# VH-VL binders against q0atu2, part 57

Target 1, 119 residues: q0atu2
Amino acid sequence: MLDKKARIRTSREYRNVFEKGKRLSGRFLIIYYVENALDNNRFGFITNKKIGMAVIRNRIKRQLRAIVREYQGQVKNKHDIVLVARAGIGKSSFEGMEKDYIAIMKKAGLFARNANKID
Key: E = the ipSAE of ESMFold2; O = the ipSAE of OpenDDE; V2 = 0.75 times the mean of E and O plus 0.25 times the DockQ between their complexes.

## First folded at step 3 (VH-VL)

Design ca6 (framework fv_daclizumab)
Fold by ESMFold2-Fast, scan of step 3:
Formats: C-alpha cells, sequence, structure tokens
Structure ca6 (fold): chain C 119 residues (1-119), chain A 119 residues (1-119), chain B 106 residues (1-106)
C-alpha cells in the first residue's frame, strides 16, 4: 500500500497533473506527470468504465498500486504522477503491467539508473 | 440525444479573423473535452487543439499556436474557435468534436463549418 | 510529431468482400482509433483504443495491432461501407491522423 503522503487525493490535484503535466503512453498505461513543490513523489490511479466492471477496475487499481510501491525508490523525487489504465489492461497479466510501467517510467526519464551502471 | 451544432459558413478576406461556434446539448458539457479539427478541400484531417470546459485549460497543435484561440462558455454550453490572420491556406471545413479526457476518442462531431478565405 | 501512414490510399472492392486497411506509425505507439467519413459529412468513430468497437457500430468492423502496425478489417463489405477511413494516434501531442484510405466500388 502507498503511504498517505505519496497519494494524489483531490480532484484539483488530478486536474493539475492532467492539464500542466507531460503525457506518455505505453501499451496498457498512460502516465501524466509534473514536477511538484513538495519533498516527495505522489501517485494517482485512474480506471474508467472503458476498463470493465468494478471488480476488474478494483483489481487493476490494487495491482498498479503494488507495482508503484515496489519501484517507488527508483522514481526521481518531487513529481506528481497519474497512471491511467487503458481499455485493454483488463486482459493483461500482472507481469505485463509491471513491464509496461517500467518501460514508460524509463522513457519519461523518471527512473534512476541501475546501481551497477556508472556514468 | 448528444448534438454538436456549429455556426454557418463564412467567406473572409485575407488578414481578417473568424470565430466559429459549437453548441453542445444532450450531455454534461464540462465532462468532456472539446477538440477542433480541420479538413482542407479534398484533404485529410488535421488536429488544431482542445479545451477543457470545466477549467478553461487549452492545448494546441504548435502549428496553430499563434493562429487559433479556443474558448468555452459554460453558461451556454458553447465552445468557440477564433482564427486570426487568415490566409487562403486556411480554407477548410472546421469541425468541433467531443473527446474523452484520457483517450481523445471523438465520439460525436459537429456538422462542420466551411471557412473560405478569398480575395 | 508521430506520422501515421495508411495503406492502401485507395481500395476498390465489391459488396461481400473482406477489406483490410493498414495504418503504420513512425514510432512505436500502443493504441489508436479508427474513423469512417462519407462525402460531405463529419467523421464517425468506429474503433477506439485499437480493438474496441464503438457502441452502435456493426460487428463486421474490427481492429487489431500494436507497436507500429495496426489494421482495420471489414469482414463482409456492405453498401454503407464505401467511405474514407482514417486512423488517429493519441500517444502524444499533437494528435495526428493518417492520410486516409478510400474504399470505393470496383
Amino acid sequence: as target 1 above (119 residues)
Amino acid sequence: QVQLVQSGAEVKKPGSSVKVSCKASGYTFTSYYMHWVRQAPGQGLEWIGYINPSTGWTEYNQKFKDKATITADESTNTAYMELSSLRSEDTAVYYCARGDEWYSDFDYWGQGTLVTVSS
Amino acid sequence: DIQMTQSPSTLSASVGDRVTITCSASSSISYMHWYQQKPGKAPKLLIYDASSLESGVPARFSGSGSGTEFTLTISSLQPDDFATYYCQQYNSYPLTFGQGTKVEVK
């Protein structure tokens, strides 16, 4: 589960990320992201009716939160990031969602480099 | 029924401006983005930009950044697009289209407004 | 900008034919939308997010693909299907459309 401080909670905060942030699409996910003025990262999760019924949407949300939590230490500090699930995500495996998340975050330049790679 | 009704055809001289309206009905105006797309005679579709009627936030295709201004009036459920410094190359049918916030899937379109720019 | 290229630009077909239209993206995208446009009319959404059929669209229409290659298939062409078809990407701004594929009577 993500700590309270690491979650985007209000409609106003979601709108700020959508409207002022950058957008990047992956296979199952769209991310919107913007630098914040806080000391930490915050994440939001959107699953809409295009995904399917509430049972499917709730499963996807739980799985995405678990993925974000696993990799939160690799995310560059001071960003608000919203993950929007695409219609096809309901047919994806957990591993498929995880791979897509990693690929998108790397492409966005939001992931820290591997510890074994010196630049 | 969802409807988008646009203003009538315009004939304008080079260097003038034109403002096209798009009146929405049959849905909650602030729940969808309103996009503008043009189509020159015998040509394909070209995206101009969108407005979020709930916030007034706009995004533009950089090609139209200094040419198009998109606005919305929540009290009348009407979106507007103003084109400035008209040239003959701006002769086209201009469409408004309703889009989902995440997908930009244009499920309803206005009937189109022909703007003709001639001497 | 992501360029969307359709193939073929023009297709001659008969009622009952299986028609396939291809859309190629200049860079890898995840999904896209398909529209139908008849002369003098606004476009109509057919398929959203690559493979999801829009409500009210006949089941003979289907979409598939990923990465850079996407296809729209009409399994058994009907008279109402002679039109121009456009793909659209929503991976990044600006939103871009393919140049169109005109499906006309053989």
Scores: ipSAE 0.097, ipTM 0.728, lowest interface PAE 5.3, mean pLDDT 88

Design ca60 (framework fv_daclizumab; at its last look DockQ between E and O 0.73; V2 from the best seeds 0.00; counts 0 for: pae E 10.6 > 2)
Fold by ESMFold2, look of step 4:
Structure ca60 (fold): chain C 119 residues (1-119), chain A 119 residues (1-119), chain B 106 residues (1-106)
Amino acid sequence: as target 1 above (119 residues)
Amino acid sequence: QVQLVQSGAEVKKPGSSVKVSCKASGYTFTSYYMHWVRQAPGQGLEWIGYINPSTGYTEYNQKFKDKATITADESTNTAYMELSSLRSEDTAVYYCARGDEWYSDFDYWGQGTLVTVSS
Amino acid sequence: DIQMTQSPSTLSASVGDRVTITCSASSSISYMHWYQQKPGKAPKLLIYDASSLESGVPARFSGSGSGTEFTLTISSLQPDDFATYYCQQYDSYPLTFGQGTKVEVK
């Protein structure tokens, strides 16, 4: 999964991204992102009650972590990035979430020079 | 259970100021953003800005940045909006509305405060 | 700023009619909300996230759309549905509302 250092963990860390960061919306996801002072990226994941029951929310969170892990080597470093699941995400396939993530990250300019390998 | 109760109607002269209050009850005040929305007589809705009561952070529509000042008092569960340098064009009903950070769905609204600027 | 344009501005309809209101965004957005407002009352959240019904909203209301075009539909208009309807986007600050669509008795 993601290394411990690549996780946003505290309420303060999440709040910093939400208050200081930029926001972009996709079909299934919203991302918030801000530069950090670290050597690495950190990722956070939010699924709220409007998505469904706990089993569904946990499944979505696992799927999003897997997507982020797959592409983390292509993300420009020194960013804190929070993925927020939209209400309709529970009906999406893994592939649909993956395509949405790639599109949002390209729009945000967060992918490195080899972004065409992600197509 | 959730209630937002606003201060009463105000009649003001041009050049003066007014401070509208919005007292929240029935939920954890710091868990939601408080937004302000105005509606001029016979017209539509305009977003003014919000406050995050847990941090004090505010965001304003640029149109209102020199007009409105939004504050909150955690100890009284009350949000405030002060309007300065009132003009006749500021005559409107002013609403407070509770909003989720991610979806900005305004699920509860105050009853509205009519501010009338004479002449 | 993202401009939200509703169509029509005013709509005359009879009880039982199928009513359709559109909301057009000046740039692509993913999700938006619909509100109902009756005279002298605060707006009421009707549909969130384009298509999800708020608690207590009758099933005759539905929302759809993506990109720049969104639709609110009332499948069979009831007397309680004569009101003004607003769309609202949440993709970019400032948050913006459509100008409103008044649904009135034909």
Scores: ipSAE 0.007, ipTM 0.623, lowest interface PAE 10.6, mean pLDDT 87
Fold by OpenDDE, look of step 4:
Structure ca60 (fold): chain C 119 residues (1-119), chain A 119 residues (1-119), chain B 106 residues (1-106)
Amino acid sequence: as target 1 above (119 residues)
Amino acid sequence: QVQLVQSGAEVKKPGSSVKVSCKASGYTFTSYYMHWVRQAPGQGLEWIGYINPSTGYTEYNQKFKDKATITADESTNTAYMELSSLRSEDTAVYYCARGDEWYSDFDYWGQGTLVTVSS
Amino acid sequence: DIQMTQSPSTLSASVGDRVTITCSASSSISYMHWYQQKPGKAPKLLIYDASSLESGVPARFSGSGSGTEFTLTISSLQPDDFATYYCQQYDSYPLTFGQGTKVEVK
């Protein structure tokens, strides 16, 4: 699990990202991102009923958190980033989700220059 | 049951303005975005913009950013769209449509409001 | 802006026919939605995110596709299906629709 300081936790924080941030759509994910005034990144995750039942949504959320945690050190600092799962993500493999995450984060220019992950 | 009920048809002169209303019922008004879409006679659908009724945040199609103003009144569960500086080209049926917060699929529509601009 | 182009613009078919409508995007997108509209009525959501069937929509409707090409299929056309169909992308703003495909009686 991500540290508390690395999590977007309040509705106000989410609202700020959605209203003031940029967004990009991937195959399975939509990311919203905005610069913050902190020294670290914060991540949020959104899953809704279009993905499937609660057990599926929770699985997807856990998988996305695992992906974010794995590549956290390669993401440029001082960003609030919210991942919104698209409906089709329920049919995707973990590797597919990971590939989509990497692709969209690269497209957003959020990976550091020294990032070594290849999609 | 979800319902979106729009105000009646309008006949306006060029240069004037019109404000169309869309009253929502049967669901939590602030839990969905309200979109506006127009359809000129015999033409296709054109997205105008949306409002988040919970925050008042709006986003517009650049084509309509100087034409349309979208507002919402949470106390009455009503969304509004005001069109200014009306021209004959603004003649169309205008729809309000409930949109999912994340996927912007419009699952419920108002009955439409015909706005006719004639000299 | 992402332009959506539907094909064909008009389609003549008979009851029981398999009908396929194509929507082409000017750039690669993830998913799109499909709507049905009858004269004098508001559009009705049929398919969301390319292949998910909206609640209450008959199973004869299906959607598929990825990248720049998407399709709506009616496996066996019914009398109630004669209408105009629109695709809509949700990849970037502004949201955009195809110009429509009118399915009429042959």
Scores: ipSAE 0.198, ipTM 0.779, lowest interface PAE 2.8, mean pLDDT 91
Fold by ESMFold2-Fast, scan of step 3:
Structure ca60 (fold): chain C 119 residues (1-119), chain A 119 residues (1-119), chain B 106 residues (1-106)
Amino acid sequence: as target 1 above (119 residues)
Amino acid sequence: QVQLVQSGAEVKKPGSSVKVSCKASGYTFTSYYMHWVRQAPGQGLEWIGYINPSTGYTEYNQKFKDKATITADESTNTAYMELSSLRSEDTAVYYCARGDEWYSDFDYWGQGTLVTVSS
Amino acid sequence: DIQMTQSPSTLSASVGDRVTITCSASSSISYMHWYQQKPGKAPKLLIYDASSLESGVPARFSGSGSGTEFTLTISSLQPDDFATYYCQQYDSYPLTFGQGTKVEVK
C-alpha cells in the first residue's frame, strides 16, 4: 500500500510536476517527474475520459498503484512522479502495464541500478 | 458549444508588432492549455507554443521564443499572442487551439487570423 | 527536434477507394495524432493517440502504428474526404507536424 506521504494529493503539487518536470512517454504510460525537497518519493495517477468509462479508469488506477507499490524500493529517492495513462492502456494486460512501467522508469534513470546491493 | 473566436485579419508593416486574440467559450478556460499554431500560405502547420491559463506558464518552440509572447486573461477567457519585429516571413494564418494537458491533442481550433506583413 | 515525414505528399483517389497515408518519425515515438484540413478551414482532429477515433468522426477512418511508422486509413473514400491530412507527435517539445498529404480527386 502507498502511505499518505508517498501520494501526490493536491492540484498545486500536480501542477508543479507538470510545469517543472521532465516528460517521458512509454507504450501505455506517460510519466512526468521532478526531484523534490522531501526525503521520500511521491506518486500521482491520472486516468482521463479518453481511456474509457469510470469502471475501466478505476481498474487502471488500481492496477497502476499496485505496480508502483511493488517496485517502490527500486525507485531513486526524492522524486515526485506522475503516471498518466494513455488511451490505449485499456487494451493492455496487467503484465503489459508492468513491463511498460519498468521500461520507462529505467529509461528515465529513476530505477537504481544497484538497489539493495551490499558493498 | 465549445467555441474559440479569434480577432480579425491584420495587415502590418515590417518592424511593427501585432497582437492576436482568441476568446474561449463553452468550457472551463483554466482546464485546458491554449496552443498557437501557424500556417504560411500554401505550407503546413508549425507549432509556436502554449499557455496554461490557470498558472500563466508558457512553453515555446525555440524558433519563436524571441518572436512570440503568449498571455491569457482569465477574467475574459481570452488568450493572446503578440508577434514582434514583423518581417515578410511572418505572413501566415495563426490559429489558437485547445489542447489536453497530457496529450496535446487539438480538439477545437479558432477560425484563424491572417497576418499579412507588407512593405 | 523530431521530424515527421508523410508519404505520399499527394494522392489521387476515387470515391470508394481504400486510402492509406504513412507518417514516419525521425526517432522512435510512442503515439501521435491525425488531423484533416479543408481549404480555408482550420484543421479538425480525426484520430488521437495513434488509434483512438475522435467523437463524431466516421468509422471509415482508422489509425495504427508504433515506434517510427504510423498509418491513417480511410476504408472507403467519400466525397467529403478530399482534404489535406497531417500527423503530429507529442513525445517531445517542440510539437511537430508532418508536411501534409493532399488527397485529391482522380
Scores: ipSAE 0.038, ipTM 0.712, lowest interface PAE 6.4, mean pLDDT 88
ESMFold2 (binder alone), look of step 4: mean pLDDT 93; pTM 0.952

Design ca61 (framework fv_daclizumab)
Fold by ESMFold2-Fast, scan of step 3:
Structure ca61 (fold): chain C 119 residues (1-119), chain A 119 residues (1-119), chain B 106 residues (1-106)
Amino acid sequence: as target 1 above (119 residues)
Amino acid sequence: QVQLVQSGAEVKKPGSSVKVSCKASGYTFTSYYMHWVRQAPGQGLEWIGYINPSTGYTEYNQKFKDKATITADESTNTAYMELSSLRSEDTAVYYCARGDEWYSDFDYWGQGTLVTVSS
Amino acid sequence: DIQMTQSPSTLSASVGDRVTITCSASSSISYMHWYQQKPGKAPKLLIYDASSLESGVPARFSGSGSGTEFTLTISSLQPDDFATYYCQQYESYPLTFGQGTKVEVK
């Protein structure tokens, strides 16, 4: 799971990302992202009723947090990033979600070349 | 039962303004965006803008930015749209519609308010 | 702005027919919805996010497509399906609709 400091938690912070940030779409994911004034990245996760029942939404949320955590060292610092699951994500594999995440983050220019420096 | 109930038909003179109301019931008003869409007689649908009732944030179609003002009163669960400097080409049925923040899918619509601008 | 163009503008069909309506976007999009509108009524959401059936909508309605070409299909047309259908993109603001496709009795 992601540490508390790396999580977007308030409705105001989510609103800021959605309404002021940039949007990029992948096959199963939409990301909204904006540069923040902090010294770290923060992530938010949205799995609404369009995904399916609560058990499916909770599984997707857990899997997305695991993926984000795995690749957190490669993300360029000082961003608030919200991942919104598309309706079709419930039928994807974990590997499919992971590949989509990597592709969309690279397309957004949010992956740093030098993971060792970010740590 | 989710309902959006709009104010009644209006007949206005060119150069005047009109304010249409949309009273929401049967759901948490602040959990959804309220959008406004118009339809001229025999024509298609045209998006005007939305308001987030929780924050008061508005987004407008650039075509309407100097013409439309969208507001919301959280205490009465009512959204409003005011059109200024009315012209005959503003004659249309105006709809309020509830939209999910991520999808902008209009799952519930008001019954529509006919605004006629003449003579 | 992204322009949505529907084809055909009008379609004549009989009950039991398979009906297909196409929506073409002026640029590649991932996000669109389909609505049904009957005379004198507000539109009704049928399909969201290209292919997901809205709750309460009959299973004869389906959506598919990606990129610039999207299709709404009615597998076996029923009497209450004679209406005008609209596509809508939500890839970017302003939100835009197609011009509509009228499905009328043959």
Scores: ipSAE 0.023, ipTM 0.680, lowest interface PAE 6.6, mean pLDDT 87

Design ca62 (framework fv_daclizumab)
Fold by ESMFold2-Fast, scan of step 3:
Structure ca62 (fold): chain C 119 residues (1-119), chain A 119 residues (1-119), chain B 106 residues (1-106)
Amino acid sequence: as target 1 above (119 residues)
Amino acid sequence: QVQLVQSGAEVKKPGSSVKVSCKASGYTFTSYYMHWVRQAPGQGLEWIGYINPSTGYTEYNQKFKDKATITADESTNTAYMELSSLRSEDTAVYYCARGDEWYSDFDYWGQGTLVTVSS
Amino acid sequence: DIQMTQSPSTLSASVGDRVTITCSASSSISYMHWYQQKPGKAPKLLIYDASSLESGVPARFSGSGSGTEFTLTISSLQPDDFATYYCQQYNDYPLTFGQGTKVEVK
């Protein structure tokens, strides 16, 4: 679970990230990201109907939130970041999703240093 | 159900402009992007750009940035594409297509509008 | 721009044949779709996100691949399947399509 302050909640806020943000694609994830004017990072999660039934989509959302929470201290401050899951993510392992997240965040320049827990 | 109905065929002189319409029905117009794709006779598909009808945001293929203008009218659920400074190589069937925001998968297409440019 | 190249450009096949069409990207991509187009008609989405079958599309169609090489397979060709097939990447803007593969009667 992520704190309310760290979550993108409104459709207007999601729209801002999609339209003004940068896009980077990974194996199972697409991220959209933009600098914000706040003191903290905010995350959004999209599991399109193409992923599967609600049970599967909710599992994926929980797993992605757990991954984001785990690595939140390594994300550069003042960003709104939306994670969009690909249809194929339902067949991936938790470890596979985690590795993809780390890879795309590093490639985007959003991780300050090593994405592994070094502190 | 979902339908995209385009305006009729046009015959234009070089140097003129053409404006093609695409009327959407059977879904919430503002929930999907509207893309434009062309196909020259006997050739493949070429992406022109899209509009988000909810915000008016547009994205263009750089090749068409100064040539195509895409607009949308939420009150009539109609998208438009205007092509200026027409040349013979602009002769093509022009399609509107509905796309998911993240996948850009064109699940519904208009029937196509043939634009013929001849001197 | 990411260039999508299809192979073959044309293939001749008989009803009941297993047909394979390849799409090669000029750089590694994660995201692509397949479309079918019949003469005088708009394209129709068959496979989205490389391997997911679009609703209403017959199960004889399947997609696979990753990186730079993607494949569309028709397991047992039917008369309704003689058409031109296109791949499309959505990894980056501008969106780009392959040049098409025409599946015609042998």
Scores: ipSAE 0.039, ipTM 0.706, lowest interface PAE 6.3, mean pLDDT 88

Design ca63 (framework fv_daclizumab)
Fold by ESMFold2-Fast, scan of step 3:
Structure ca63 (fold): chain C 119 residues (1-119), chain A 119 residues (1-119), chain B 106 residues (1-106)
Amino acid sequence: as target 1 above (119 residues)
Amino acid sequence: QVQLVQSGAEVKKPGSSVKVSCKASGYTFTSYYMHWVRQAPGQGLEWIGYINPSTGYTEYNQKFKDKATITADESTNTAYMELSSLRSEDTAVYYCARGDEWYSDFDYWGQGTLVTVSS
Amino acid sequence: DIQMTQSPSTLSASVGDRVTITCSASSSISYMHWYQQKPGKAPKLLIYDASSLESGVPARFSGSGSGTEFTLTISSLQPDDFATYYCQQYNEYPLTFGQGTKVEVK
């Protein structure tokens, strides 16, 4: 779970990221991201009905929050970032989602430190 | 039942403007983007742009930025596309299509409006 | 802009045939959809997000692929499947479509 200050909470804030932000795709995730005027990063998570039933969507959302929290300290300051899960994410492992997150964040230039795991 | 109903066929002279309407019903109008796509006779599909009816935000294909204007009226659940400075090359069937905010998958389409530009 | 190129442009097939249509992107993409269009009608969504079957679409339709090469497969062609098929990327704006593949009777 992320601290309140690190979460995008309102529909208006989500819309701002989607409309003004850049979009970058991974295997299981899409991220939308934009610089903010705050002193902290904020994250949003979207798992819509295309993912599957509520139990699957809730599991995916919890797993994504855990991944984001683990790597929170490596994300460049002053960004609003929304993670949107693709329909196929329900078939992925936790490790698969984690690797996709690291790869896409690194590609976006959003990691202040190299968090990439080499297998 | 989701429906998108477009205005009827138009015949216009070069240099004039045309405004096509797309009336939505059977869903919450502000929960989806409305896109516009054209198809010239015997040709493929070409994306023009979209509007977010909730915010009024628009995104255009650069080819149409100075030609097309997309608007929406929440009170009537109607989206509009106006084309200015019409040329023969603008002769096409114009479609409105509902898209998911993140996937831009066009799950419902209007029936199409034929715009013919002739001298 | 990302250019989407389909092959073949036309395909002749018989009922019961396995049909494959390819879509090639000019740069690596992760996101694309497939549509079916019959003469005089608006397109219909078949596959979204490369491999997910749209509700109400028969299971004989499937999508696969990654990077720059994507494929739509019809496992056993039915009379209702003679139509033009389009791919569409949504990796970046502007959204772009392939030129179409017409599946016609042999």
Scores: ipSAE 0.038, ipTM 0.701, lowest interface PAE 6.4, mean pLDDT 87

Design ca64 (framework fv_daclizumab)
Fold by ESMFold2-Fast, scan of step 3:
Structure ca64 (fold): chain C 119 residues (1-119), chain A 119 residues (1-119), chain B 106 residues (1-106)
Amino acid sequence: as target 1 above (119 residues)
Amino acid sequence: QVQLVQSGAEVKKPGSSVKVSCKASGYTFTSYYMHWVRQAPGQGLEWIGYINPSTGYTEYNQKFKDKATITADESTNTAYMELSSLRSEDTAVYYCARGDEWYSDFDYWGQGTLVTVSS
Amino acid sequence: DIQMTQSPSTLSASVGDRVTITCSASSSISYMHWYQQKPGKAPKLLIYDASSLESGVPARFSGSGSGTEFTLTISSLQPDDFATYYCQQYNSWPLTFGQGTKVEVK
């Protein structure tokens, strides 16, 4: 799971990312991202009713946090990033979500070229 | 149940302005974006812009930036679109539509307001 | 701007037919929706996010595709399905729609 300090928890901060940030879409994920003035990156996770029942949405959030945690070291520092799960994500494997995350982060210029999973 | 109810048809002279209203009910007004879409007689759909009623932030199709002004009144759950400097080519049915802030999927639409510009 | 082009512009069909409408994007996209519009009415959302069926929409409607080519299929056309269909991309601003495909009685 991600450290509390690395999580976006308030509606105000989510709104800031949506209104001021850039948007980039992957196969299973949409990311919204903006540079922050903090010492670290913060991540937010959104799973709406189109994903499925609460148990499915909670599982997806848990899996996405695990993916983000694994790749924290590859992300350019000082960004607020919100991951929005698309309706089809519930049919994806963990590996599929992980590959999509890496692809969209590289496409957004938030990962170093040839970024890989940390140890 | 979710409803979007628009103001009635308008007949306007070239050079004048018109303000169309869209009253929302059956959901939390500030939880969704309100978009405006037009359709000229016998033509397709054209996106004008949106407002986030929670913040007042607006985004416009560049084609309409000097034509349309979108506003919202949280106290009455009503969105507005004002069209200025009307010309004959502005004759169209104007729709308000509720959109998810991430997907922009228009799941509920107003009934449409016909604006006719004639001398 | 991303241009959405539909094919065919008009389609004549009979009840019971399998109907296929295509939507082509001028650049690769991941995100699009399909709408149905009947004369004198506002559009109705049918398929969101390329392949997800909107609540209350009959199972005979389905969507597929990726990249630049997307398809809406009606497996067995019903009388209620004679309408104009529009695709919409939400990959980037401004949001853009296809020109529409009119499904007419043969």
Scores: ipSAE 0.013, ipTM 0.645, lowest interface PAE 7.9, mean pLDDT 87

Design ca65 (framework fv_daclizumab)
Fold by ESMFold2-Fast, scan of step 3:
Structure ca65 (fold): chain C 119 residues (1-119), chain A 119 residues (1-119), chain B 106 residues (1-106)
Amino acid sequence: as target 1 above (119 residues)
Amino acid sequence: QVQLVQSGAEVKKPGSSVKVSCKASGYTFTSYYMHWVRQAPGQGLEWIGYINPSTGYTEYNQKFKDKATITADESTNTAYMELSSLRSEDTAVYYCARGDEWYSDFDYWGQGTLVTVSS
Amino acid sequence: DIQMTQSPSTLSASVGDRVTITCSASSSISYMHWYQQKPGKAPKLLIYDASSLESGVPARFSGSGSGTEFTLTISSLQPDDFATYYCQQYNSDPLTFGQGTKVEVK
């Protein structure tokens, strides 16, 4: 699970990320992200009614938090990032969500680059 | 029943301004974005921008940034789009459309307002 | 800006025909929406997020595709389906539409 300090908790904080941040879409996820003035990253999760019933939305949120937690050490510090689940995410496997998350974070330039280069 | 009702047709001279209204009913006005889309006679659809009625935040297609002003009045559940410095190429049907914040899927549209710019 | 290009621009079909319309994005996108527009009317949402059928839309409509190529299929064309169809991407701003595909009576 993510610590309290690593979570976006208030409507105002979500609104700030949406209004001032950049947007990037993956297959199952949309991320909104902005640099913050804190010492850490914060994550938010949004699953709307298009995904399905509350039990499905809660499962998706739980799985996304687990994925984010696993890869938090690779995320460039000082960002607020909101993950929005797309309608089709309910048909995805955990592995499918994980691969999409990695791909979108790399495309956004939010994953720390490997210092080693192949010549 | 969700409805978006727009103001009536306008005939304007080049160089003037026009303000189109879009009255929303049947849903919580602040829970959805209001987008504006235009369609020139015999042509396709062109996105102008949106407003988040709960915050007043707006985003514009760069093509319209210095031309269109989108506003919303939460007390009357009405969105507005004003176009300034009208030219003949602005002759079009202008639509308001309700969009989900994350998906921008336009599930309800106004009936359209024909704006004709002629001398 | 992401450019959406539809093919064909116009097609002639008969009631009962299977109709396929394609939409190509100038760069890879994840998902898109399809709309139907009849003369003098506002567009109507048919398919959202590439393949999800909007509530109240007949099951003869379906969407598929990924990356840069997307298709809208009408399995058995009905009289009410003669209209212009538009695709729309929501991958990045500005939101952009295809130029439209007009389905005409043969």
Scores: ipSAE 0.031, ipTM 0.705, lowest interface PAE 5.8, mean pLDDT 88

